# Ledger of designs, part 1: VH-VL binders against q9p7v3

Scores and structures below are computed, not measured.

Target 1, 220 residues: q9p7v3
Amino acid sequence: MNKSIFIQLQDQIDKEHSIREKLTAEVDLLDEKLRVLQLLLANCEQNLENQEEILEALEIIKSKTRGLAELASNFPYYKYNGVWDRSIQKVVYLYLLASWTGRLDKSLRPTYSLLSLSEVGQILQVPVFPEESTFHLSIEQYLHAVLSLCSELARQSVNSVISGNYHIPFEALNTIQKVHSSFQVLSLKNDSLRRHFDGLKYDLKRSEDVVYDLRIHKLV
Unless a header shows other numbers, all headers, positions and changes below count from the first letter of the chain; antibody chains aren't numbered by Kabat.
ipSAE, averaged over its two directions, is called F for ESMFold2-Fast, E for ESMFold2 and O for OpenDDE. V2 adds 0.75 times the mean of E and O to 0.25 times the DockQ between the complexes of E and O.
Where letters were taken out, [cut] stands.

## First folded at step 1 (VH-VL)

Design f7
Fold by ESMFold2, look of step 5:
Structure f7 (fold): chain C 220 residues (1-220), chain A 120 residues (1-120), chain B 107 residues (1-107)
Amino acid sequence: as target 1 above (220 residues)
Amino acid sequence: QVQLVESGGGLVQPGGSLRLSCAASGFTFSNYWMNWVRQAPGKGLEWVSGISGSGGSTYYADSVKGRFTISRDNSKNTLYLQMNSLRAEDTAVYYCARHLRYSSGYFDYWGQGTLVTVSS
Amino acid sequence: DIELTQPPSVSVAPGQTARISCSGDKLGDKYVYWYQQKPGQAPVLVIYQDSKRPSGIPERFSGSNSGNTATLTISGTQAEDEADYYCQAWDSSTYVVFGGGTKLTVL
């Protein structure tokens, strides 16, 4: 009934759409760089000379993640976090993969080890447990990234046998087993995360089969 | 059985050149980084140079940059080190070493070495 | 630019435990590898990734790495363990870095 109220509501709607457009544009730029790094890391066992490209892609992604964090910090976190949630999951996942494969310079952990959420936050210079609802890496983003890592390790385990790299399947199995055991003690109340975890059994079985085949054929 | 066999060492005058070879067998050569590591008489190990599996990336210690060139021929399973402008300080046993992978690289197999002596 | 420092020598009696240190700034953030070199022979890898033994290396060889120091430990040292020992790490600026070596003498 009062047109002034509706004009004020429309102004707020327009402001929120403008904010989402700015955030989405930055996320789209980040996503382009994530696709490049994902391709580089998917073949890193077969392409030993792409290290410089991997390091450059990691630095670009760190810079763009920091830029997104700066932009997002001007706005309420929980109102807009859906814009970047999946892209940040992928940032975490690719850093975990780069560290595990020994492609991350100055890693806080040795090759074949899993970075913690806090360690990923340190490397990216992004908060992980903020009190003020600011831009941060969430526990759910990290847990999804760890599960995605296991799927990729199982896949690379198969490819490493084809390439004659017989140590990779054992390290992959060790990591997947540790993740499986750790997730069994978690009380997963999120349906998406529970469904993702349910698929881990397939990755574990695939990794176990590769190791079994190596032992049967006396390759290790 | 993994085997690395160096050759091409010998006596050379300062300012001279030598080309070292390392014949590899028993593994998929192109999947591995290869390196040269040297050891002067009575001294410790010194990394000299490394090359990626395809040969697309090369790395050199500061002491040899501009004088030494590492290369490989994956069709012959052979690693090379071209050494130019040799100095007395380059006198050493030169080992060919297999670099397993990435920034976690370690030398799981070494050749027996070839001696390079640089003297008047 | 990382530099690895080892003591030049270590002496132990047969059957005792030998400990060979390797020091570098933030070395615990990197994998450390250990090589044994007997006179007139090429180096042999004895420990990789801080603490793992390759096939054929006796269980008396073990390793650790934390903070600024990695340690090669030989329990029940035997006369045949008398050799030079080198630590090694990888660094993005200097690439492959070796320690200066430690001569282990079994008295």
Scores: ipSAE 0.000, ipTM 0.456, lowest interface PAE 14.5, mean pLDDT 86
Fold by OpenDDE, look of step 2:
Structure f7 (fold): chain C 220 residues (1-220), chain A 120 residues (1-120), chain B 107 residues (1-107)
Amino acid sequence: as target 1 above (220 residues)
Amino acid sequence: QVQLVESGGGLVQPGGSLRLSCAASGFTFSNYWMNWVRQAPGKGLEWVSGISGSGGSTYYADSVKGRFTISRDNSKNTLYLQMNSLRAEDTAVYYCARHLRYSSGYFDYWGQGTLVTVSS
Amino acid sequence: DIELTQPPSVSVAPGQTARISCSGDKLGDKYVYWYQQKPGQAPVLVIYQDSKRPSGIPERFSGSNSGNTATLTISGTQAEDEADYYCQAWDSSTYVVFGGGTKLTVL
């Protein structure tokens, strides 16, 4: 048995490990900023007091995402995508939420609308639908982000009623309904997506209940 | 075919009220944001008011806030603009305009407009 | 609040290239839309999202947006292109904003 074979394998293992470490370091920095933005976007209603902070956080996240994309583009996508998938999904989610709440600096769509994957890619200046060997925002990441958005909208619908913002539940419901209808026509092959889609049904019902209550009490 | 037809324009005295209507056809009305845009004689376009597909959210230009009310009846495919406390500067052709489906940032279809004249 | 500024008028000879500018603070960070309006008619969308052309709009119409200025370009301008042109953007505070309009005259 030629020991050289195992030496070569070990070298490859070491190289892969080194790459993963580099990528992980970048992702960790990104995650820290994502937490900040998530806190800032905790309410659907626009808060002028923290708008500057939101814009700053968005720009930082954009920059870090682009940096990650550049680094990752040097390596096979499917070999290392596990390092950043969750974080990138969260990036997409937060940008969807920022857009929906009308807090993005870039004006792509009116408030209470859903950005497309292509639009998110354009905002972040990150490729979508490229060759699979390069870094990109994936369809799966986007779909997960959309479902996360719906969950958040359902949650904030209740909070908005408490704060007297009665228009939010209606817009949330409208968005969730459209997402629900759209997902029904998709052929989901990913188990995780299917599970989250099942959760969407609950979010839809919750949102409907909030709107129903508003109507019963003639608040709207 | 998408059609938007405005009505309700006319002559009104200052301080008076008028209600405009826009009848929509050829598309699923409730899926689209609707807007009113006006144009004074010989002047440019001015956005007046917008409303979401569900009607849950309304928006107004500062120039008409507190005086105008936008609404919609999705069961009748009709958009409305209630104008109160009208002023001479409100004289304009009022257009009904549709946003692209799911609230794209532009107006893809416009009505022919209805003229509102506020004069003593 | 964002304000969009356009030149009041632009003149061009037939077959030449017309350029209409729309200026605003950080306008390059927003999508800009362009409308054509002929006398007695409603506006017609000619460019959306800075540079995209709707179906039915001639290829001679193009758009760009960078920095603080968006530009509508009409190459090989024809007599029928004589009209008023308006730029438009969306804003989180004011919702919809139009430029003052530009009268394009084809000499």
Scores: ipSAE 0.000, ipTM 0.508, lowest interface PAE 13.3, mean pLDDT 89

